# VH-VL binders against a5d7b1r34to270, part 6

Target 1, 237 residues: a5d7b1r34to270
Amino acid sequence: APGSQRAALYVHWPYCEKRCSYCNFNKYIPRGVDEAALRRCLVIEAQTLLRLSGVRRVESVFFGGGTPSLASPHTVAAVLEAVAQAAHLPADSEVTLEANPTSASGSRLAAFGAAGVNRLSIGLQSLDDTELQLLGRTHSARDALQTLAEAQRLFPGRVSVDLMLGLPAQQVGPWLRQLQGLLRCCDDHVSLYQLSLERGTTLFTQVQQGALPAPDPELAAEMYQEGRAVLREAGFR
Key: E = the ipSAE of ESMFold2; O = the ipSAE of OpenDDE; V2 = 0.75 times the mean of E and O plus 0.25 times the DockQ between their complexes.

## First folded at step 4 (VH-VL; framework fv_fezakinumab)

Design g6 (at its last look DockQ between E and O 0.01; V2 from the best seeds 0.00; counts 0 for: pae E 13.3 > 2, placed apart)
Fold by ESMFold2, look of step 4:
Structure g6 (fold): chain C 237 residues (1-237), chain A 122 residues (1-122), chain B 111 residues (1-111)
Amino acid sequence: as target 1 above (237 residues)
Amino acid sequence: QVQLVQSGAEVKKPGASVKVSCKASGYTFTGYYMHWVRQAPGQGLEWVGWINPNSGGTFYAQKFRGRVTMTRDTSISTAYMELSRLRSDDTAVYYCARWGYSYGFRDYFDYWGRGTLVTVSS
Amino acid sequence: QAVLTQPPSVSGAPGQRVTISCTGSSSNIGAGYDVHWYQQLPGTAPKLLIYGNSNRPSGVPDRFSGSKSGTSASLAITGLQAEDEADYYCQSYDSSLSGWVFGGGTQLTVL
């Protein structure tokens, strides 16, 4: 009986597409990475960790970290197979992948579904092109909506998104209209995150130098409360 | 034991619709996607689409979009495929097939129904 | 036509070895997607024969084997028996079509 225990497994993808203006993640651009070698390492680590830990049942798997949707679907499939061979992975386990719109085209999303992903967490951040540029995102609002529509078709009832609030020059009304439009496309979970200006980021420097107005904390609090009210009325979390 | 029991053969005229059923037993119906694959007489296999019986979500091959509708009734563990505006080249055996969603393997079909012959003729 | 290319027919004598090729492209087999094989006896539904390029389900004789390299896959059958006479299909996933794709099928005749 030793080693009978249940777990949720988190798989960290260490690379981003490019450095974001609000993020201090150091491993954002691959330098000559061999994905086949990384895939082999992840498989060996997953099997070894599960073997040594005594975990016998994995209830969920979450692919997160930098930009997991940059991983090959073959890598996701190989990791899931390794987990299933080392422990019991129930057929209806939640397998979530974090994605962004630039690396999560419709064909890539379908391929991740074929690899075993059955839930998506999409980092939209904003549906306003000026805000996306301010955040250093590479996608447009139109790209984000297209990706969300594809995700909803492929993973109905299993797509969650995030929106960021408290950005310089944001207004409550226009932001709430963004959120309401998003709810017509989102069917699982919406997360609201306030911008935090981190030292050493491009955004922090621009605000410090006066190139951008400082975020208004009272406005951010109002946006948060109004946004949560909208989510509650729509039946979300 | 996993079993997929399909409805009987049907004869239809061009322009009509047909609805084929696939009743599942021996496993948790909502835990596995159901695919539909067809085979015209003397021809190979052609993928039509899938349904997630848990959520009701569907995805159809481009060739069939706008003419096919896949549904399910979870209370009787049954999947359905309806094909509308039938043409003579829709004459085929239509199979339901379970996506091999097991903890070790993906993207293949591990169990198939016997097939439902749909004949489209004047 | 079929996305994956198979020879239309192959034949062999009892006890012999035959191979069936399956040729894809950079959007399916060449993108690293697995190849699976199905056997279809006359008048019956397809049955899973090989999955994940080379694995045999329980009940499939070890004289059936599969392999994959580059954009191609191969099914090998050794020790041919009369009951192996059937149609054989390869299958993979295609990212450009966002769909499941089959070969055109190979009719195996045991002489």
Scores: ipSAE 0.005, ipTM 0.480, lowest interface PAE 13.3, mean pLDDT 79
Fold by OpenDDE, look of step 4:
Structure g6 (fold): chain C 237 residues (1-237), chain A 122 residues (1-122), chain B 111 residues (1-111)
Amino acid sequence: as target 1 above (237 residues)
Amino acid sequence: QVQLVQSGAEVKKPGASVKVSCKASGYTFTGYYMHWVRQAPGQGLEWVGWINPNSGGTFYAQKFRGRVTMTRDTSISTAYMELSRLRSDDTAVYYCARWGYSYGFRDYFDYWGRGTLVTVSS
Amino acid sequence: QAVLTQPPSVSGAPGQRVTISCTGSSSNIGAGYDVHWYQQLPGTAPKLLIYGNSNRPSGVPDRFSGSKSGTSASLAITGLQAEDEADYYCQSYDSSLSGWVFGGGTQLTVL
């Protein structure tokens, strides 16, 4: 069967600095990562996939998985070059990189831009430091806002922010205030994610063992509905 | 430096309620869970519950559910613990303690208030 | 009674080594939950002494050490000093009680 002429490419970075308490994805904590070897693998995989699929045009590239912002900008550049060699990669293609605040200095973000990234997805998750701890995140709310500011400066109008809802003991009012606070400092895309407790995760075990209360689905639903209303009012889609 | 300043000693009758305060300073109040632990005279320590000072979320020990209410005022960095329907066996020193969070059930209390003696007597 | 079992008292002479045991069960220490230790001087609030089974906070002398094995933990004090006279508590988490638990406390007397 002839392959699709157009495609969106997903590039998976398998490493994180630390596992989030809620994450059940296949991620590794680096203990001496041979990034050169990984770069070679990613290049080969991208080219092989594109060639085998018969894809002629790549409309978007998404660097995700663990913490892609831990990758060298050179690695990102190499992958994009490989993609461009195997298929047509238009200059206006969307190239998104997921970034965690802990690993996203201004200089590093700028380097990713130079490498070909033109959109950032910031894993902010929460503006509550205690919630961030609960989620196993290593950044603070302050760190997150700083990263967001830098991201917006470097990638104006092309920054996405992830905000979680439905956490254990989380309250609608304070969460809405978080969202409103976020909207005061950004006019870019905001994604709302409801927490899903997955088996095998630390957070699941903590809830199961009674160290944390179970998330309230009704409160989560209320957060989502109110959050969407706030976003719509603020002009977000 | 981190300081937790608690309210003064209380004397209550059985069936009454008591509200103890804990004012935090030297750190970002909303950045750490606040726990409450009590100690009966000459006895050991007993965990009561925790509050997220930022969100107001709470989690109580099973023993105290329905009888304890933890709140906070972020404007003055103060946590409150209210215990209702007091009994003689509620007589204890009540401590607020900051949560030193560690991943994987490594939770400990790194800073403690000086405690508030609550005496319940007829 | 406390969920974690400690000896009610231990004693030692200055310069000696003393050990305080903390015995749990399969629902707390045996389940893999970390053990922490607190020192409580007479008339004062507890102070964190050991966290994460064997880690010392800043300001705690290295003569204090903690260990964990199986369903038990231990606090060792070497070079015992007069100022070490206090109550010591172990702390962990218990899944059956869905809460943090403490030992009954051990009174250390320096002879």
Scores: ipSAE 0.103, ipTM 0.699, lowest interface PAE 2.5, mean pLDDT 91
ESMFold2 (binder alone), look of step 4: mean pLDDT 93; pTM 0.939

## First folded at step 6 (VH-VL; framework fv_fezakinumab)

Design k1 (at its last look DockQ between E and O 0.01; V2 from the best seeds 0.00; counts 0 for: pae E 17.5 > 2, placed apart)
Fold by ESMFold2, look of step 6:
Structure k1 (fold): chain C 237 residues (1-237), chain A 122 residues (1-122), chain B 111 residues (1-111)
Amino acid sequence: as target 1 above (237 residues)
Amino acid sequence: QVQLVQSGAEVKKPGASVKVSCKASGYTFTGYYMHWVRQAPGQGLEWVGWINPNSGGTFYAQKFRGRVTMTRDTSISTAYMELSRLRSDDTAVYYCARWGYSWGFSNAFDIWGRGTLVTVSS
Amino acid sequence: QAVLTQPPSVSGAPGQRVTISCTGSSSNIGAGYDVHWYQQLPGTAPKLLIYGNSNRPSGVPDRFSGSKSGTSASLAITGLQAEDEADYYCQSYDSSLSGWVFGGGTQLTVL
């Protein structure tokens, strides 16, 4: 394309509170986080990348990776400030932060808003407590719904959520009821994604050892197709 | 010149409402959260809440929930704070303040309005 | 219950050094939130004096300095001048109150 000065920026937060049973990413769960050092590194890297790339305008910023909602709002603000100093960051730029329910209490969500975040991506994964336990999540379905309600109050029309399908022992009917219940609470986006059994994860080991049934790929495909149809009929993408 | 210009002093009876305006100039209004802070006579500063002028999203301190409404009009770069069911202990100077996340590594209330005195008599 | 505690008053002679403390808790300063300081001259709006614990905005003399340690912060004023007579407020964010909090204020008297 032509010599554009515009870009979208992705900021990776490398830490999680707990290693998820289904993740095979290089993530670290530290006892203590030297956030000031990480903040300095993220600021320097953002400014260096923008200078070297010649980007003059940043249209969007996405805070993702491990669990970005574990970062202090000050770190988010510092990165956005560094971007604004190195390039033009319009006030109407989309600034998205990925959050999970355990680190996304109402007070922290408000502080992220004050830091410059204007969209949230909430990693629900499931609204079934047994599935959440299987995935190694540290929150209940009730906690997840409470966090979603708080997020929607603070970021009206600017909250997306995700649901995972294809988990061991999932069935289409109950899962579609989860999705339908979620749609009564959602105001923007719902993302559906299929579990992939990655080598080196707790779930992969449990399946190979026979502790859990293998996911049924035909069932997962049916869940995806039916879920996409439900979203489309409800006016979601 | 970055400036916040507030509306003039108000005198109200208990039970009435007041709406204070804060007009921004010299910067991109939608690029910074606007906070409201009040100060009763002879007292300290008390945070009321904020508005994101880009989205219109708001957040209020618990003490004011149900009585305060913050709005904005981006076409004239103006934020508003309305306080209803006024009581005598709402008598205070009400300040708007910009939360300056874009022009420093640590964000603070970097620009303040001159304040609007609201007097709730009797 | 004040979440940020400041002495109600401090005093000093011209040319001297004074320090104003700001004591918080684990839900604000101790949680890693920055401390900001504001000066309020009589009859005027507050003015940002120190931000991010120790940074001076443009136009603030270097005789004003800030620091933070643990759950507390401190504002130091050296070379005290008559014009420094004002109220001083510390500020931080408090996660338990879900909002911005100020100290009770410190009235500085230049003797």
Scores: ipSAE 0.000, ipTM 0.427, lowest interface PAE 17.5, mean pLDDT 78
Fold by OpenDDE, look of step 6:
Parts: sequence; structure tokens; C-alpha cells
Structure k1 (fold): chain C 237 residues (1-237), chain A 122 residues (1-122), chain B 111 residues (1-111)
Amino acid sequence: as target 1 above (237 residues)
Amino acid sequence: QVQLVQSGAEVKKPGASVKVSCKASGYTFTGYYMHWVRQAPGQGLEWVGWINPNSGGTFYAQKFRGRVTMTRDTSISTAYMELSRLRSDDTAVYYCARWGYSWGFSNAFDIWGRGTLVTVSS
Amino acid sequence: QAVLTQPPSVSGAPGQRVTISCTGSSSNIGAGYDVHWYQQLPGTAPKLLIYGNSNRPSGVPDRFSGSKSGTSASLAITGLQAEDEADYYCQSYDSSLSGWVFGGGTQLTVL
């Protein structure tokens, strides 16, 4: 059967340092992870997928899932090399790595660049420490901004930032100020994500039990609309 | 020791404004929502609103929207509640209360100030 | 007047068991929101007594217990002591009002 000539590859890193309060994704907290074994698995999976699909050209590679920035740069390099052995991986292919601020020092980010990463997606989520605690994040707003600064330095014009909206009791004004603050130090791409309360998560339970108020969908909608307007005005897509 | 120290009693005329302060110590001020609750003489407790000391974001009870303004000064770990267009029925003891972040269990008002009496009389 | 309904007063002799009820509705306790209880001694600020329906903060004796069922909650005090004489308030969250609500308060007298 004829395979696809071109494809985008997704590489899933299943581990997080800590589970976020809102996340119901299939993630694990590492306890003595054999990264060498995982690396072998990722390499085999990538090559097998490419061979079975008949893909000849990989246009993009995305490292996502839990916290890919917890992987060693060597693991990332090994996967990319495996991809390049199984298919054509052009030098101008987009290679994106999701990174959390707590796991992404400047030296580590640079090492990922050396491994073949050419774009970073920073899981910032919020510039409010109280909100970050609410989300179960281990980094501070300060950490996030420091990471962003290093990312911008190492990957100019190739840094994406994730910002959440529609948190419990979150207000439009303060949120817009966060966005505006973010835009003063980010000039590439900003992704707005509306919080979805998922059954089985800590945040869901907290809202259900009245520890936190339920998110207001109308306020969330307002944040999204006004946020997009701010982004457009700032020249973002 | 974790504590909230509030400003002294106030006497105001109807139509005036009052601003009560609440200074936090013994914990990270910006890490907890600060709530305000009032209690009229001989009456029950009434929730007024909260402020996020980090962002300055606020959320007010519907009853007080348009008349209440909550602010903070992070440099001195102090929260403020200002109530305008005062009426006689605004006479009450006003409390600041910390809304504790307890991962894994329900949050409540775990630390209270001693209260500030605001008397509105002609 | 108060969103949550409490009896205005209860009384008991030393050593007895007393209960204070807190009745809500489908938009607060009945919606599954947790109930908290506060003790207010005469001339003082409220003190957290019970959080999350039945949990005691440090320093609160096990004589105090909380429970919740349906649209109501209850505070039980066993081995009543003179020092327990105070006002007691239940608290929850109301989704229809988008805010925290209190009961009207119950004055406990130790005979």
C-alpha cells in the first residue's frame, strides 16, 4: 500500500515531575525511570511507525506529552537521529520541544538545541503565583519569565508560550494584564487555552466540593475574545 | 506567628468613604487570597469579597459591587478594603480573613484579623 | 435572611452532647459544596472550627465533629464545657450567588 509521502511526527514523553491539578492525561510520576530503556523504545517506535506508514519525508517533529524537557538531550538526539535514518528529515523541519520552566535551565535548553530542537513550547500557563499553585505547577512566575528570556535568547523567534484562561474565580481584568505582560517579553507565538474541568482530577474535586468556585464560562468566553483582540493588535496570529 | 493586624476603629458620616487596612505577617502574603467579611452589631457574618494579593485581581459579592474596592500593597504585605457611599446599615465590624491553600482538602478562612469597627452615623 | 439556616440558640449542661444544624439548598450544600464551621467567642473574631465538612484544624479538640448529608450539615459537641459558650456559624459556597455564604449563627449557652 502506498504510504504518505510527507508527515508530522509526534513523540510522547509520558513522565512529569508532578501531576497538574487539572490534567487527566496519561502521565506518570517517575520512580527510578530507566531512561535508556525508554530511549530504545522511542527510537524503535519512531522507526517502526515511519517504515510501516511509508513516510519518506518528515516535515515536523513534536516532543510532547508529560514534560519532555525532563528527557535528556541525548534521548532527544537519539530519536531525531532514528527519524533521520528512517526518513528524510530536512534541516528546515520544525522540531518542537515542550518545556516546563522548572526543568529547563539555560544550559539544558542549549543542549536541546544542540540535539536538534529548533523550537520551544513553554508551558507557562500563568504569570500569577497563586494561580500557578492552583494549577499544581511547581514553577513561579519569576521562573517562567527567566525561562522565557533564556528561550528567546537561544531560539530567537521560535518560542511559543501557553497561557490558560477560565480558571476558577479568575477575573478578566487581571488575566488581560497577565497577557499584556507576557506580550512585553514574547514576540513569537502565544497559545490561549481554556481550562476544561475533567472528572477525576484534583481541580474537579476541589470545585465540586466547594473549595474553589466553578469556572464561569461567560467570563472565559470574554477572556478569549478580548485576548484574541489583544493578540491581533500586537501582531500575533 | 501567622497573624493579620487590622487598622483601628472608624467613625464616618453617611455618604463618606472608609478604608480599612489589614497587614499580614508570618506567611507569604501573595500566596493566599484575602477575604473580607463583615458583621453588623448583634448580627451574623456577611461575605464582602476577595483579592488576589499577587495579581491584584478582585471578586466582590453582588451586594457590594460598585461601592467596594479592594487593593493591596505587596511591599508591606497589606490589604485594603474601601467602602464608599456609606449608609447606616454599613455599620459593622469588618474582618480580613486568609483563604488557605490546602492541597488535597477544602480551603476555609483559617486566619482572621481582630476586626475593625466602622460606625456610620449622622 | 441568611442563605444557610441555623437555629438561633441551643443550650446544654456541662458534659452533655449538643448539635447545631445548618440547612442549605440545592445551590450550596445540596450541590455538594463543603461546609465549614466557625466558633466566635464573645467579643472576638471567628475561629475556624471545622473545615471540609468534618476535619478539625490543629488545636481543636475531638469533642467537636462535623457531618453533612443532603442539603444539611451538623456540628456536634460532646462533653460540653463552659468554654464552649459562643456563637457558631456554618459556611459554604453558593453557585447561584457566586459567593461564600454563612448561616445566621447559633448561640450556644452552657447551663
Scores: ipSAE 0.584, ipTM 0.829, lowest interface PAE 0.9, mean pLDDT 92
ESMFold2 (binder alone), look of step 6: mean pLDDT 92; pTM 0.946

Design k2 (at its last look DockQ between E and O 0.01; V2 from the best seeds 0.00; counts 0 for: pae E 18.9 > 2, placed apart)
Fold by ESMFold2, look of step 6:
Structure k2 (fold): chain C 237 residues (1-237), chain A 122 residues (1-122), chain B 111 residues (1-111)
Amino acid sequence: as target 1 above (237 residues)
Amino acid sequence: QVQLVQSGAEVKKPGASVKVSCKASGYTFTGYYMHWVRQAPGQGLEWVGWINPNSGGTFYAQKFRGRVTMTRDTSISTAYMELSRLRSDDTAVYYCARWGYSWGFSRAFDIWGRGTLVTVSS
Amino acid sequence: QAVLTQPPSVSGAPGQRVTISCTGSSSNIGAGYDVHWYQQLPGTAPKLLIYGNSNRPSGVPDRFSGSKSGTSASLAITGLQAEDEADYYCQSYDSSLSGWVFGGGTQLTVL
């Protein structure tokens, strides 16, 4: 039996709610997604890949990409059923779904749980409303905290979040206080992202035109180092 | 043209409910939170709450919690605010306002509806 | 009671400078949240005048300016004109109320 007996499976949802100000990744934001067709494609691809790879056991599944919480819970369930038919999917496998505050209500999060999701990754980016606007996010800090609270109620100990660093005009002190505040609200994992300016984004254009200062790479490095220290002190990895 | 068009004036009796509509045009409705703000005659502005038109998520000021319900219909780009168990001190102009992306990193209420007068009298 | 305190009224002659104060607390302006200003002409909806403490939207004359320090903010109008006669409101976010708060409003009279 060639190939790996164990695998982690990544399922990519190709559509976003809104284009981010800072990246060109996953640029499609259509209102009318043919979800039944996409569901069929994801099921077929999962089954085909598992069959061809010879994978016998899937230890984790991650639903990521654009905004996976825009997918119906039925699509998530269908993919997980397809995986379970093509390989062994243990009952205690980690099944993670990325969610954004704009698309994640408590009843919707519960439906993802019923579909087989047992871990959430919440795309916060920032707890500062000005920074969220700069990043082109459609949610406020209050939305993010409300979603985080509901997620922690439904998935205790299994919610991770992300936080962006290196934004124009950010400073280390205020950003570290933001991170420390987040740690009081988080019970699993925090991811730190450094901003990268990508051509074709609103943010890149604003920096190029002088409307915003360029991000300072030395400051971003300091923020990352200090942020990692805060995470280690709090017992996060 | 970016605009918010609100429903017409309402006259209600104490204890009734009122539902005000706010139709957005000229921009992506689901891309911006909608806030509701009221103004009693001769008085200042008072924040009521917001709705995320994409998710349907809401948050209400404590004063209105339990009496206000905000909803939307994305197919017609319309937000709604319903206020129940009306009292005479609910007489006010009710505005919808977009929480918009403004140049320079700060969001404010950049587009306002013209307001809907709700009069509560016996 | 307004969470942010503004004078109820101010007045000035044409061409003069007036300021309108907006005093908050440690849970709003003093916590570092931005201050926005709105102009409301009689019988009309509020209009965004200043956002993010000091920024002017397109179409707002540069004789309007805003600033923030400590727990307070200020709107300044130079070269006062008759058309500036209106009500002015400051706005911020309050962490203790988990919500948006306005000042009580200031009625500007041009003499």
Scores: ipSAE 0.000, ipTM 0.409, lowest interface PAE 18.9, mean pLDDT 79
Fold by OpenDDE, look of step 6:
Structure k2 (fold): chain C 237 residues (1-237), chain A 122 residues (1-122), chain B 111 residues (1-111)
Amino acid sequence: as target 1 above (237 residues)
Amino acid sequence: QVQLVQSGAEVKKPGASVKVSCKASGYTFTGYYMHWVRQAPGQGLEWVGWINPNSGGTFYAQKFRGRVTMTRDTSISTAYMELSRLRSDDTAVYYCARWGYSWGFSRAFDIWGRGTLVTVSS
Amino acid sequence: QAVLTQPPSVSGAPGQRVTISCTGSSSNIGAGYDVHWYQQLPGTAPKLLIYGNSNRPSGVPDRFSGSKSGTSASLAITGLQAEDEADYYCQSYDSSLSGWVFGGGTQLTVL
């Protein structure tokens, strides 16, 4: 097969505990999900894709989508095993799992490590409980910090944290304090994401109807610039 | 040849600490989890914990949390297990074992050290 | 006391077939986690005998075989030889304990 010899693999977990107010992605709330069936599908899909593409070496595997941390560690392990059967999966391959604080106990994170995960991407989003509620998140700032602490303990230097900016009524000063607070707990990687209002989402409707103020693009830009400066000063890439 | 070379036997008093070393050779040290397993005299195998030599991440069995510390020195491909507040029932042969073969939970301990006897006695 | 249950001892004559059982629960073998087997000769470190339920590492003769079903696993030894006299341990992962667990071990005596 004339396909690429090397590739990065993306594995999509379609389920979330709750839909975020800003998310317009095709995700599902699990109701009686047959995880065994889904596991089989993911295994077949991964192997089929690798077979058809002619990929011989998998450089990285990324578990993303809804809330991959809701998957059993056994499911994650099964997919990785399937990948390793179909292609070369080196020991130094990056295997990343997206995790939400609500679904990620220390023991569960350790189990994912045992499954083969060697990097975590924590969907923290905010360290403000009001903002987290606005975003429709089910975890608190405290939960997030606890998860982060466990993640850092288990995966030192291999934890990425997502922080959002440009939320309705969000101010630059308080947001920068959030970022600075986060950096006291995280020294690995921080990703800044600007909120984008998407038609069809709860947040879009709330803003359109005047229940929430429209995000200020100028403030968002300021947050991003100042945030990047803070990250650079702190030694982040 | 892939092998794990462990430090020599130790004799300790109750309350003391012991640190056992495990030097890896013949393979990429940072590419494989290192596990520790102990075996009391005449008894079965008991899992203690693991360390990721690449990241330094660790996870311990609940029984040993607060008393065990696993570390590594990548420059010399050596893993360490330190057990503190020793008691008589900690007397055992301690093994380091590489987590190899297959992937995920299909992996087994494919390479073992010869073991280090730790004796705790008054 | 061991999370996985093994018979404390089994015996057989040379040339015979013996089986060693390993009984787990819904949190380990029954949860779908693989079972591994180790052979420990007297005075030596354990050696991997079977991995992933039924796979043999290189150097392990085919007279050793493993199987798994439900919450249990089994090690079978055919054509028993004197050199097979050893302790055998099964191993799996337990989700409730978030760690690896061993059977209590089985002492195999060749008569």
Scores: ipSAE 0.529, ipTM 0.812, lowest interface PAE 0.9, mean pLDDT 93
ESMFold2 (binder alone), look of step 6: mean pLDDT 93; pTM 0.950

